# VHH binders against Protein CSN12 homolog (csn12), part 1

All scores and structures are predictions.

Target 1, 185 residues: Protein CSN12 homolog (csn12), of Schizosaccharomyces pombe (o13873r232to416)
Amino acid sequence: VIFHYYLGIVAFLNQNYKNASAELEIAFSLCHKGYNRNLELILSYWIPTRILVNHQLPTKNLLSKFPNLASVYIPLTRALKSGNLGEFGKCLQKNETLLAKTKIYLTLEGTRDLCIRNLFRKTWIICGKSTRLPVSVFQIALQVAGTDLPKLHVEAILANMISKGYMRGYISRNFETVVLSAKDP
Structure headers, positions and changes below count from the first letter of each chain, unless a header shows other numbers; antibody chains are not in Kabat numbers.
F, E and O are the ipSAE of ESMFold2-Fast, ESMFold2 and OpenDDE, as the mean of both directions, binder to target and target to binder. V2 is 0.75 times the mean of E and O plus 0.25 times the DockQ between their complexes.
[cut] marks letters that were taken out.
The coordinates of atoms that the task and the answers printed are left out; those that the model quotes come from them. Centres of patches stay.

## First folded at step 4 (VHH)

Design A10 (from C2 with E105D Y106W; framework vhh_surovatamig_d1)
Fold by ESMFold2-Fast, scan of step 4:
Structure A10 (fold): chain B 185 residues (1-185), chain A 121 residues (1-121)
Amino acid sequence: as target 1 above (185 residues)
Amino acid sequence: EVQLVESGGGLVQPGGSLRLSCAASGFTFSSYWMSWVRQAPGKGLEWVATIKQDGSEKDYVDSVKGRFTISRDNAKKSLYLQMNSLRAEDTAVYYCATDYWDSLDWGMDVRGQGTLVTVSS
């Protein structure tokens, strides 16, 4: 079990998250139930990897068995699910020392785009699921969520979301409007 | 009630040509900028070309410049994309869309079902 744990950590540190997830899954499956400390160590790297690579969040049932992880991830998963970018940032900063010490901070910061995706989906729903939305609507959504950015930076974020497949659509030639797929934006 | 119906896609060999058509109804076609956008398998939507209401201005994405020509016939309420020197990279579902840059009102953003273009030997 220790061998697969270390292989997973090495892959994680090398940003090979797909291999990290595979090795950590093996380590977790081989770890004896009575060794909760070892399970917690494996999960401390597996959870952020799963969020980033597979867009999977830990369940409350899993977290209930590990109070230290629950204190970090219950608020973080709530923020991610609701697209609450301000609370996402607060959760990372509250746990900054612990996450940085274990080299997890940057991996979780990488999930910020997932939080933005959910914020934009919420914005789309609030705007009546319109297929055409001004860039300014997303700028206001980010501002309300605690991130005040100039229009050019908002356009860059939208372009990134579309390129990652998080939003299905395009930005009109004038950069004033986002055009979304009616069926799966 | 804006409707756009694309046609003209098909299978073609590299270096071949296809002409796509888009039939518009339910709006004043001559009052809108029109665009072609495409979606390759497993990729996001990519803007391809745009044309002004009267046809006086045209823009293209760099990868198709010199190979594709966008045009329109306002009397027939139709938009066209002439595609020459086709490459495997041009394989995608092609959609036509409306775009009105000077309007404070929403341009009608209607995409049809699209038309599939497959460039394969």
Scores: ipSAE 0.000, ipTM 0.074, lowest interface PAE 20.5, mean pLDDT 78

Design A3 (from C2 with M108F V110Y; framework vhh_surovatamig_d1)
Fold by ESMFold2-Fast, scan of step 4:
Structure A3 (fold): chain B 185 residues (1-185), chain A 121 residues (1-121)
Amino acid sequence: as target 1 above (185 residues)
Amino acid sequence: EVQLVESGGGLVQPGGSLRLSCAASGFTFSSYWMSWVRQAPGKGLEWVATIKQDGSEKDYVDSVKGRFTISRDNAKKSLYLQMNSLRAEDTAVYYCATDYWDSLEYGFDYRGQGTLVTVSS
């Protein structure tokens, strides 16, 4: 168990999150059920890597067994699912000391783009699932979520989302419009 | 990429039976507890049944105890739900899921395709 836990942590610190997630999964599966403290330590690194790499959130069933993790991750998962950037930022700030001490803060900060993706998906639904949306619609969504950015920065965020495959489509700069694929929501 | 593909749903009369299947890929299936969850029309997700990695422990929601049986085949990376004595209230889209992880991309509302079970005369 310890061996795979160690390999997982080394991979995590080297920002090799795919290998970290794989090793931590093995450590978790091999860990004795009576060693809840050891399971909690494994999960403290496995949860952030699963969010970042696999786009998966811990369930309430998992977190109910680990109250310390639940206090951090129940609010964070709610914010991520709803695209609530303000709540996301507050959750990270509230737990900053703990997350920085364990070297997890930057990994969770890296999940901010996933929060933005869910915000934009929600915005797309509210706008009737249109395949053509003005850049200003996403700018307003970010503003309502607590992030007031000029159009140029919003376009950079949208380009990043498309580049990462979080959104399917392209940006028409001549018409200041985002054209979304109707095939892949 | 984690993939879970459900099948086996359909229209049955009250008192009938159905067997649901879930084909898993993209992860070490044998290392996860697995669950069946369902969503009735206009309702939230309800947990139905859970099975341990090796099949040695099983749990069910009270309303299906004695009627449903969860099982798995780790060699085939498959999860099953045998549903007997079906009732109108069992009408739902059924999803297979890991007990530990939910998809951020799909959230609760956008879980995979699922398989529809309709219990109606």
Scores: ipSAE 0.138, ipTM 0.590, lowest interface PAE 3.5, mean pLDDT 79

Design A5 (from C2 with T98K; framework vhh_surovatamig_d1)
Fold by ESMFold2-Fast, scan of step 4:
Structure A5 (fold): chain B 185 residues (1-185), chain A 121 residues (1-121)
Amino acid sequence: as target 1 above (185 residues)
Amino acid sequence: EVQLVESGGGLVQPGGSLRLSCAASGFTFSSYWMSWVRQAPGKGLEWVATIKQDGSEKDYVDSVKGRFTISRDNAKKSLYLQMNSLRAEDTAVYYCAKDYWDSLEYGMDVRGQGTLVTVSS
């Protein structure tokens, strides 16, 4: 159990998140149910890794067994699911000292793109699932969510979402309109 | 992709028994802890029971200990819940779930239809 735990942490610190997830999964599966402290330590690295690489969130069932993790992750998972960037930022800031001390902060910051994806999908739905949306609509969505950015920065975010496959489509030549695939973004 | 199909629910008298089944597909069933979760009308989700990948460890919510038994068949990719001495308060829709993890996908509900268990006189 201990060896897979340390192998997982070493991979995590080296930003080898897929290997970290694999090793931590083995450690968790081998850990005796009565060793709650050891389970909590494994989960403190496995949860952020699982969110980033597997796009999976801890359930209330899991978190109810670990109150310290629940206080961090219940509001964070709610923000991620709803695309609430403001709440996401508040959760990270509230827990900044703890997350930085355990070197988890950057991994959770890396999940910000997943929060943006859910925000943009919600925006697309609200706009009637239109295949053509002005870049300004996404700029306003980000502004309402607490992130006031100039047009070029919003275009960079949209380009990144498209390159990651989070959105299906392209940005028009003049960077004024996002043309979305008829297939679900 | 990931599918969990629950069955075996129905109407039963207090003190009766039911056996729930869950057929899993689209993932490596033998690699996951599995759970049964239930939702009574107007209530939130309540965890009921969990089983380790190889069946060696099991856990239950206090209200069902001694009455319910969770089991699995990795060769058949199936999860089971044997429910004995059923009570009115066990009335709920029962779902099987990959333990501890849920999808981040917006608008996705990885939870299946569930199977309704009604305990009434």
Scores: ipSAE 0.150, ipTM 0.581, lowest interface PAE 2.9, mean pLDDT 80

Design A6 (from C2 with D102E; framework vhh_surovatamig_d1)
Fold by ESMFold2-Fast, scan of step 4:
Formats: sequence, C-alpha cells, structure tokens
Structure A6 (fold): chain B 185 residues (1-185), chain A 121 residues (1-121)
Amino acid sequence: as target 1 above (185 residues)
Amino acid sequence: EVQLVESGGGLVQPGGSLRLSCAASGFTFSSYWMSWVRQAPGKGLEWVATIKQDGSEKDYVDSVKGRFTISRDNAKKSLYLQMNSLRAEDTAVYYCATDYWESLEYGMDVRGQGTLVTVSS
C-alpha cells in the first residue's frame, strides 16, 4: 500500500527502475477499488518506469479511468507507437511543468530513443527491408517526423541505436550507408 | 517479469470446439483485467475477449459472441477461452494479455508465444 508506494518512489528517484517497477506493481495490486486518487499516484510513477524499462505502454482502457493521466499519455503513447518525434517533443513540452514537478520529465525524455527506434523500423519497412540504407534516408525520416538534423547528428543517433541493440548493423565508409544485419535488424 | 504461457491450440474441424489456457506468473494475476487477442495469417492483431479481475464483467468482439466464453481461476493464476462452433475465420494464433499494458514495438509484439488454432476440413 503506502509502504510499497514510498519504496517505489524512492527507487524511482534513485533511478533503480527495476525495483521501482516491482514495488509500484505491489502497491497497485494492494490498492482498493474506488481509491482512484491513490491508484493515480502509483500510476504516475509506474507508467513512465514501465515504458522505459519494459517497453510497454498503458492501454486506453487503463487510461480511461484516470483523466489526468489520459490527457498526458494518450497523445504520448500515440507518438511513441508511430515514431512521431515532433509530437513526442510537443507532448513533453506541453506537460513540462507537471512532469518536472513530479520528477518524471527525465524518465520520459529517456524514452525518446524508443520513439526513434519505431521511426527507423517504419523507415526500414517502407524501404523494402533493405540491408543497405543511405544515412540520408534516416535523415529524411527524422525531418518528416519533425526533427531536422545535420548528417553528423543523424550518424550519432544511428550509432547510439546500434550501441543499445535497437538496430543491428554498422555504419559504413564516410558515414554514407547503414548496413543492417540480416538477422534482427 | 510478467510471464504468460498459452496452450490448448490445435487443428479442429468447422463446428468443433477447443479450450485455450494461459498460465500467468511474475505478477499479481488476480489484480489484472485479462484479455485474449488473436492474429490471423497475414492480418493484424484483433481483440477477442476481456474479463475483469474478479470475473464479474466480460466483453467479446461481435464475431465471437455466443460462441466463445472467457473465464479465469485466480487461485491457479490461469485464464481460459472456451471456443465453440469454430469457423474457418477463427484460424489464428491466440495470445493472452493484460488489459493494462501493451507492447511498444512495431508490428506483431504480443505478450506470450501464443497458441495456434487452425480450423479446416
């Protein structure tokens, strides 16, 4: 209940997201029906943790019961699913004061890479699942999604995605081409 | 870590019946709404049925109403789908899922491995 809720928040603030998720899940399961305020407080920390660590989004069914959370997370989850970086950034900016006050902003900012992953996966599919893609294709994808970046920044993003295992492959000579693994690109 | 393991699928003739099971672990099963979702060959995910934590509320997609029954056993941490009067259109991989969370990944991410149901003569 209260005990597991506080343990969850302490873990969250210490960036111990694995323990935060475990404690908040227990708090949620112990919270009585009709205590929507308490459930909402638990979810305010569990949702961002679940997105970052487990790559899971709250469903519309869950959010429909909590209008304050729905106003934040319905547009954010839509942006994350579609890889819409522009909308993702707008959602964070629109809710910046609330998210910063509750110390959630940085955790949600940490999910930006997941939004980029979905954008690049969509780009790969549109390009016929090619194993060799020009860096310019990803630059255009980011531009269409509302993020206009120089090639050096796009290459840095691609290198980060590969480093995190979100994309399997390497960037070839002169940073002109991304070569994707035939297995799990 | 949430674990969901589906079983009970197989080959059945039109008009036949199957009962699917889902064994849950790694979370407090009795505190979650649970759903069955399916994916037919070459199609997207389709929600099939949902059941409330205590079993008091159930909902179904129109095409299976009267033919499918969702149920749960919180003591056994198990979810079930009784499928009667099966049709060729019910051919799909069936997955159980919590109704609170969905996968972020693009495409076919579903909670468990799923269980294949094939309805053919």
Scores: ipSAE 0.258, ipTM 0.680, lowest interface PAE 1.7, mean pLDDT 80

Design A7 (from C2 with L104F; framework vhh_surovatamig_d1)
Fold by ESMFold2-Fast, scan of step 4:
Order: C-alpha cells, then structure tokens, then sequence
Structure A7 (fold): chain B 185 residues (1-185), chain A 121 residues (1-121)
C-alpha cells in the first residue's frame, strides 16, 4: 500500500496525473478496512486526479465515510455536475488553505473546464439541441453562472472546449456562431 | 490489480429467475458499498442495486423492487444478485461495481467485463 501511495504522490507532485491516478487506485484497493486514516490520505490525492483524468466524481456513499473530505467535495461535486461556476469558485475559495497545504488547489482549478462543459451542455439542451447557436447564448450562460466576459474571451473558451473534445463542432469564420455536430456535440 | 469477475448470466424466459455472482479481488471488499449496474443494448449504464459494507442497508431501482435481491458474502469476497420474475426490459449486460464513483456521463465505476442476461420470447 505504502509503496503505491508514495509513487502516486510523487507522480501527482510532478503533474503526471495519469500515473498518479493508476498508482493511487492500487494503493486504495490494497488498503485494509481498519486503516481509515490511510484511506483518507489516499483519497485526498486520488479524488482530484480522478476528477481531472477520469472525469469521475466521488459519490455521496464514499464521502459519508470521510467527513473532512465530504465538507470539501459534496458542494464541489454539486457545482461541477450543475455547471455552476460561481459555486465552484466559492468552494475552492472556502477550502483554499486546506487545498494549498496539500498542493491540490491547482489540480481542482484544472477541473474548471469540466464545469464549463456541463454548463454548455445544459445550454445546448435548453436551446432545443440546435446545431447552430450564437456565441452570445454561451456568453449569457457564463454571465448567469457568475462569469461576465467579453465575446472574444467566450470564443476562446469555446475554441478550448472544441480542442479538448468536450464539444464537437466549429466556430464560424466570423466568430459569432458555434456550429455543433449533429452527432455527439 | 482491482478485479471484478461477473458470472451467472444466460438466456431465460420471461418470468424466469437467474442468480448473478461477482468475485472480487485486489482490494478490501468488506470496506466497500457494492452495486450492480446494467447496460441494455444501445442504452447507457443504469444503476440497479446497492448494498452497504455489512449488508444492513440495501437499495434498488424502482423497476426491480420486489423482484431482485442483492446480497454479499464478505468472507468469500463475493456479491450476488438474485433476479426473479424477469422481464424483457431486464435484458442487459450486468456489471458489479464499487459504489464510490459517479461518471460525468452517468453511471458508476465499472471494472469487470460483465455478464449478459437475455430475457426472450
């Protein structure tokens, strides 16, 4: 357990998140039921890497066993699932001392794009799953979620989402319309 | 290293019964809530049933309540699903999973290859 935990932490600190997730998974799976503190230490690094790398969130059942982790991740998980950027930012801010101490803050900041993805997916659904959407629709969605940005910045966010494969489509040559693939936008 | 091996699936007539088994290895089985999830042809993963570490709490999706029973044997590191009064809608690949991770795309963490249950005719 200790060996894989150590390898996982070293990979995490070196920003090798795929290797960190793999090693921490092994450490967690081998950890004995009586060592709740060891499970909590593993989870403190595995949860943020699991979100970033595997796009998976801790369940209420997992978090109910670890009150310290639950106080951080229950509201963060809710914000991520709902695409609530304002609440996401507030959750990180409330817990910044704890997250910075363990060097997790930046990893969770890295999950902000997943929060944006969920916001944009909800926007697309509300707009009747249209294949053509004005950039202004996404700008308004971000504004309602607490982020007031000019169109140029919104277009940059959309371009980033497309480049990461979070959205399938392209931005029109005049930069005012997002054209989404009819298959898996 | 974490390994979940499902078995017990097969062809069965509507109204029939099957018992699914899941053999766990590579982790401390008795420390985990365990779940059964299924994937019907052309559909996403659907949660079916969950059981607490000591077996004291069990939950089911509404469509299987009263028909399916989840159980576990911590000494044998095994999870079971007794399926009675099977319906065509129960046709799916069944997976056992730890009830610790949700997907952004819906569904629980799945490690095994699953076991196919076909309810036909």
Amino acid sequence: as target 1 above (185 residues)
Amino acid sequence: EVQLVESGGGLVQPGGSLRLSCAASGFTFSSYWMSWVRQAPGKGLEWVATIKQDGSEKDYVDSVKGRFTISRDNAKKSLYLQMNSLRAEDTAVYYCATDYWDSFEYGMDVRGQGTLVTVSS
Scores: ipSAE 0.061, ipTM 0.502, lowest interface PAE 4.6, mean pLDDT 79

Design A8 (from C2 with W101F; framework vhh_surovatamig_d1)
Fold by ESMFold2-Fast, scan of step 4:
Structure A8 (fold): chain B 185 residues (1-185), chain A 121 residues (1-121)
Amino acid sequence: as target 1 above (185 residues)
Amino acid sequence: EVQLVESGGGLVQPGGSLRLSCAASGFTFSSYWMSWVRQAPGKGLEWVATIKQDGSEKDYVDSVKGRFTISRDNAKKSLYLQMNSLRAEDTAVYYCATDYFDSLEYGMDVRGQGTLVTVSS
């Protein structure tokens, strides 16, 4: 158990998140069910890794067994599911000292783009799944979600989402419009 | 895309039995702990049973211990729940789910339409 736990932590600190997830999963599976503190230590690194790499969130059932993790992750998972960037930022800020001490803060900050993706997908659905949407629609979506940004910054966010494969399409600057592929949002 | 398709529910008399199945696709089924959860009419989701990746560990909610048996077939990517000595309070929609993690894209840890189990005399 301990060997796979340490391999997982070393991989996590080296930002080798796929290897970290694999090793931590083995450690968790081998850990005795009654050793809640050891399970909690494994989960403290496995949960952020699973969010970043696998786009998976811890369930309320899991978190109910670990109150310290629940206080951090129940609000965070709610924000991620709803695409609420304002709440996401507040959750990270509230837990900043704790997350920084354990070297988890940057990993969770890396999940911000997943929050944005979920927000934009919901926006696309509300707009009738159109293949052409004004950039202003995404600007309004961000504003409603607690992030008021000028159009230039919204275009940068959209470009980033496209480059990461979270959206398929391109930005037409002539009409300030996002043109989406039929395969995606 | 992760998909879980539940089947096997139906109308059964108290004391009867049913076997539920869940067909999984789109992920490495053998790498996940799997659970059955249920939702009775007008109630929230209730965890029922969990099984470890290799089937070596199983847990149940107290109300079903000795009556329900969870199992899995990793080669077929399938999860099962054998339900015996069914009671009226077991009436619910039953869902197959990962125990500890759900997909962000799907939002909920419960997937698919579920399968309705009605226990009525």
Scores: ipSAE 0.132, ipTM 0.551, lowest interface PAE 3.6, mean pLDDT 79

Design A9 (from C2 with Y100E; framework vhh_surovatamig_d1)
Fold by ESMFold2-Fast, scan of step 4:
Structure A9 (fold): chain B 185 residues (1-185), chain A 121 residues (1-121)
Amino acid sequence: as target 1 above (185 residues)
Amino acid sequence: EVQLVESGGGLVQPGGSLRLSCAASGFTFSSYWMSWVRQAPGKGLEWVATIKQDGSEKDYVDSVKGRFTISRDNAKKSLYLQMNSLRAEDTAVYYCATDEWDSLEYGMDVRGQGTLVTVSS
């Protein structure tokens, strides 16, 4: 299992997250289930990679077997699922030293956009799934979630979401309105 | 051998109610978080609700909050989903699930055989 674990870590450090996920999955599947410390080491890199690349979260069932991971990921998973950007930030802040030491902080910070996507999806649903929404609606959503930003900054966030494929649509006419595709807004 | 058997589905009018059951065997049911996941015709898996081992913590997808209630009976090794105020959009095959990963967008990998819920006419 050590061979695939090291291949996974090397890929992770090189930001080759798809290869990292594949190697770490093999390491996890081959690891004896009684070797909790080895499983925890594999999961410490596989969980953030799997969130970022596959948009998959560890379950409470998995985390209950690893108290150290549970203390980090139970609150983070909850925040990501609900689009609670404020709690997401608080979770990263609380665990900053540990995550930075293991070089995981930036990978988890990369999942912030997934949290924003879920917040905007929730906002879209609340607004009746309209295909045309004022930028101010997303600005208010961010404000309610604890992030008070100028309209121009909110437009930059929306442009980034569209660029990453997290939202389908465009910003129209001096960035006053977001026009969303009927599928996968 | 993990085995999950869902039941309780059927045809129901909009606004009606159904109670789904899941019978578990082959594992220590009381040691696992349990979830309900559904798959609507032509769509992917969607997570619906989750319940902690002892029932003290529950979570739901926004579209069913206030309408669905997840519960469990550890002595009977059974999981339940009480569905009220059903909508046409709730039409799906419902699965109970226990696994290590949950999709941020879809649902769980390990699931039972499923029970069909049709909300129409």
Scores: ipSAE 0.069, ipTM 0.519, lowest interface PAE 4.3, mean pLDDT 78

Design B1 (from C2 with W33Y; framework vhh_surovatamig_d1)
Fold by ESMFold2-Fast, scan of step 4:
Structure B1 (fold): chain B 185 residues (1-185), chain A 121 residues (1-121)
Amino acid sequence: as target 1 above (185 residues)
Amino acid sequence: EVQLVESGGGLVQPGGSLRLSCAASGFTFSSYYMSWVRQAPGKGLEWVATIKQDGSEKDYVDSVKGRFTISRDNAKKSLYLQMNSLRAEDTAVYYCATDYWDSLEYGMDVRGQGTLVTVSS
């Protein structure tokens, strides 16, 4: 139903992503099976909001029904899951014109922190799941992923990840070390 | 509100049978692939079976193939799992789930409180 679709778009444009996701889910559930054009339009806004607020990715089963969305989101979901910042950036740049026209670009750019989280999680695993890691280890991980940043900027990224709950622990600046929660970093 | 309500679980002896049901509401059930997933005590979530929107394609985890049958009734918005030749290792909480979304942190999107299946003498 067009009513819930428009309610979802208005919420999306107002950056009320939780309300946008809820309204778009209702619109999707009420949309007739035979109207793939309408389903695709709803998904164009629902997919990015679900990634940002629910940390959920569209499956290949869903995307197989919508080739235009599949061309955008199959590589993007792969990059997000693997923490591949370089591929994430390339996917956004390749689709920049399309995403900007629908005002989705900034919402997907907002998922960059989720890509960084997965990069840092893989780094933590590679380092034997240590509870203490030098800040330089994360700096090197970002550098390998194509982002060469000074230590102060890396510390800012780590602080942001901790403040969002994506990483559990604290930064010891005197020792230039990240101390991670043993339970769930 | 999208909701999935599972039922049909219980205590059954090895070799017995049980039929699980899932009642869907708040979304267009006939437009979704549907799955059954389970979680054994102290273990992670395990995918069991998936059925296509129209029932034309079905897939199962190898350990239940030939013993379990997934089916659906789109008119009634219901999903079913017929479980035959039950084994102690089938003991788990069974959940009805959609196959459209995957979690960055966890597995498939699972909804509902689940229904407990205990296979024991």
Scores: ipSAE 0.174, ipTM 0.611, lowest interface PAE 2.8, mean pLDDT 80

Design B10 (from C2 with Y32H; framework vhh_surovatamig_d1)
Fold by ESMFold2-Fast, scan of step 4:
Structure B10 (fold): chain B 185 residues (1-185), chain A 121 residues (1-121)
Amino acid sequence: as target 1 above (185 residues)
Amino acid sequence: EVQLVESGGGLVQPGGSLRLSCAASGFTFSSHWMSWVRQAPGKGLEWVATIKQDGSEKDYVDSVKGRFTISRDNAKKSLYLQMNSLRAEDTAVYYCATDYWDSLEYGMDVRGQGTLVTVSS
């Protein structure tokens, strides 16, 4: 278990999250249930990796066994699920010293785009699931969520979301409109 | 209404076998990793086995590896745990759960009422 734990940490620090997840999963499966400290150490790196790579969040069932992880991840998972950018930012700031010390901060910061995706999906639903939405609608959504950005930056965010496959569609720059496919904007 | 209903528990002698079933309803079963967890008298919940959405990946706690087999039938919205070579220490209430990991999009922390397995002569 120690060998796979270290291989997972090395992969994590090198931002090889796919390999990190694989090694940490092996370490977790080899670790006995009674060794809660060792399980907690494995999970401290596996949870952020699973969020970033697999878009999976730890359940209340898992977190109830590890109170120290629960204090960090229960608020963070709530913010991610709801697309609450303000709460997401506050959770990272509140735990900044701990997350930076363990080299996890940047990995969790990398999940900010998932929070934006959920915000935009919520916006799309509120707008009646239209296939054509003005860029200004997303700009207003970000503004209401506490992020006041000029239109050019909003377009860059939308382009990034589309590039990552978080939204399916394209941006019509001449008409300042986002054209969405019928599935998962 | 989201619901998980476990069945198949009972009294069995050491070395015997039982097959547990979990019937899922009220959610898209085929989109969830599923797990079996158990709770022995006076102890906390212990994860037993997990299966990926499409059945391609399975994992087990060391104490049951080689004896228990997790499987699923997405068409029937059912999860199974085949338990062979049962031991007294396998005595517990077994619960069907959505797993230790929720999808960021769907997310569901659901656990059924459980089914009792008693291994004793």
Scores: ipSAE 0.131, ipTM 0.578, lowest interface PAE 3.6, mean pLDDT 79

Design B2 (from C2 with S31D K52S; framework vhh_surovatamig_d1)
Fold by ESMFold2-Fast, scan of step 4:
Order: structure tokens, then C-alpha cells, then sequence
Structure B2 (fold): chain B 185 residues (1-185), chain A 121 residues (1-121)
């Protein structure tokens, strides 16, 4: 248990999140279920890694067993799943001291792009799943979510989402329009 | 991504039996506590039963205790719910769910479309 936990933490600190997730999964599976403190230590690094690498959130049922983790992750998971970028930012700020002390803050900040992806998916659905959407629609979505950005920055965010495979399509700068793939936007 | 496919639902008379199955893929099934949850027409989700990673611990909602049995086969990556002495109140869509992890994607549930169980004369 200890060996895989140690390997997982070293990988996590080196930002090798795929290896960290694999090692922490082994540590969790080997950990005696009655050892609540050991499970909590493993989960404190595995949860942020699972969000970033596997795009998975801890359930309320899991978190009910670990009150310290629940206070951080219940509001954070709600914000991430709904694409509520403002609430996401508030959750990170509220827990900044704890997350910085355990060196988790930057890993969770890395999940901000996943929050943006869900915001844009929600926006696309609200707009009737159109294959052509003005850049201004995403700018307004970000503004309503608490992030007021000029069009150039919104275009950069959209380009990043496309580059990461979170959106499939391209940006037509001549028409200031996002053209989404009809098959998999 | 976690994939769960439920089957085994159908129409059954009060007092009858059904066995639900759930096929899991996309994760290390043996590492997860698994649950069955249900949604009756016009109502919210209700947790029904949970089983630990190795099957040594099981828990049930009071209304099904003694009638339902949850089990799993880690080699086959499958979860089961044996339902006996069915009542009209058990009518619902039944979903298989991971106890610990849910999908992050907007509008995506870890549950599939579920399997409909109708208990009616």
C-alpha cells in the first residue's frame, strides 16, 4: 500500500498525472477499508488526478465518508459538472490555503478548462445544437459565468478547446463564427 | 469513460421475480463499490442497494430488505440484482451506478438508459 502511495505522490508532484492516477488506484485497491485515514490520504491526491486525467468526479456517496474532502469537493464537483466557472473560482479561493499546503491547487486549477468545456457544451445545447455559432455567444456565456473577456481572448480559449479535442470544428475569423463538426462537435 | 449497460427488466405480476444485470467497462470494476438506483414514474432517484468491491459488504433500502439480493462477478465485470416478491411500488427504471465515481461531462450520467421494471396485474 505504502509503496504505491509513495510512487503516486512522487508522480503527482512531478506532474506525471497519468502515472500518479495508476499508482494511487493500486494503493486505494490495496488499502484496508477500515483504515479511513489512509483512504483519505490516498483520495486527497487521487480525486484531483481522476478529475484531470479521467474526467471523473467523486460521488456524494464517496465524499460522505470523508467530511474534510466533502467540504472541498461537493461544491467543486457541482461547479465542474454544470460549467459554473464563477462557482469553480470561488471554491478554489475558499480552499486556497489547504490546497496550496497539500500542493493540489495547481492540479485543480488545471481542471478549469474542463469547466469551460462544460459551459460551452451547455451553451451549444441551449442554442439548439447549431453547427454554426457566433464567437459572441461564447463570450456572453463566459460573461454570464463571471468571466468578462474581449473577443480575442475568447477566440484563444476556443482555439485551445479545439486543440485539446474538447471541441471539434474550426473558427471562421472572417465571419467571427465557430463551425462545429456535424458528427462530433 | 465508464460504461454501464443494464438489462433484465420487464413486466411481471405482483409476487413475481426478475434478475437485473449490468455489464461494466472502461474502469477497473473490482476496485469500485457498486449500486443499484431506481426512478419511479414522476419521482426522483432512489438508492436501492450497494455492494463492496469484493462483495463482503451489502446494504439495502429498508423497503427491499429480504426481497432483493445484490451480487457481483468481478471476473465478468458484472453486477446483478435479484428481485423477489415484487410489489407495485417497485415499478421503476433501474440504473446501475458506480458508488465512488461519476462522469464529469455535462448532461452525461454514469448510468445508461436503465431497464424498466413494471409490476402490474
Amino acid sequence: as target 1 above (185 residues)
Amino acid sequence: EVQLVESGGGLVQPGGSLRLSCAASGFTFSDYWMSWVRQAPGKGLEWVATISQDGSEKDYVDSVKGRFTISRDNAKKSLYLQMNSLRAEDTAVYYCATDYWDSLEYGMDVRGQGTLVTVSS
Scores: ipSAE 0.232, ipTM 0.660, lowest interface PAE 2.3, mean pLDDT 81

Design B8 (from C2 with S31D Y32S; framework vhh_surovatamig_d1)
Fold by ESMFold2-Fast, scan of step 4:
Structure B8 (fold): chain B 185 residues (1-185), chain A 121 residues (1-121)
Amino acid sequence: as target 1 above (185 residues)
Amino acid sequence: EVQLVESGGGLVQPGGSLRLSCAASGFTFSDSWMSWVRQAPGKGLEWVATIKQDGSEKDYVDSVKGRFTISRDNAKKSLYLQMNSLRAEDTAVYYCATDYWDSLEYGMDVRGQGTLVTVSS
């Protein structure tokens, strides 16, 4: 199990998250369930990898078995799922020393775009799932979430979301409007 | 978008059998531990059974041991619960769930929509 654990960490540090996930899964499956210490070490790298690559969050059932991970990830998963950017940033700052020490901080910071996607999805749903939304609606959503940005920066964020496939549509800058795909925004 | 859709529920008489299915999509099913949980009328959620991603390990709540069998088909992204020797106490809405992993997507539940199993004469 040590062999696959170290292969997973090496892949993780090289930002090869697909291979990291595969190796860490093998390590977890081979690890004896009575050895919570070893399971916790595997999960400390597998959880951030699964969030970033597979868009999956650890359950409260899994986290309840590992209090150190629970204190970090229960608030973080809540923030990510609800699109709460303010709480997401707060959780990262609260745990910055631990996450930086284990070299996980940047990987979790990389999930910020997923938090923004959920914020925008929530905004879209609240606005009645309209296919045409003013950029100002997303600007207000970001402002309420603790991020006060000018429209040009909001347009850059929206363009990034579209580029990554997190939103489907385009931005009409002449009308300052986001036009979303009717099937899968 | 993690999606779990349960089916196979219905009305059965005590001692009867029923087979529940769960169709999974939006995540790598073959990487996930899967569970069945149930909620009887007026009661909280009760874990019923869990299966490891490769099917090599299975666990059950004591009250269903020997009567229920959990299984999966990773090629079809499907989870199953074979229920035999059903009792009135097994009456519940049954949910398919990942035991260790939830969907990240806003508005997606970790449990499926549920399928109602009613055991009565």
Scores: ipSAE 0.185, ipTM 0.617, lowest interface PAE 2.6, mean pLDDT 78

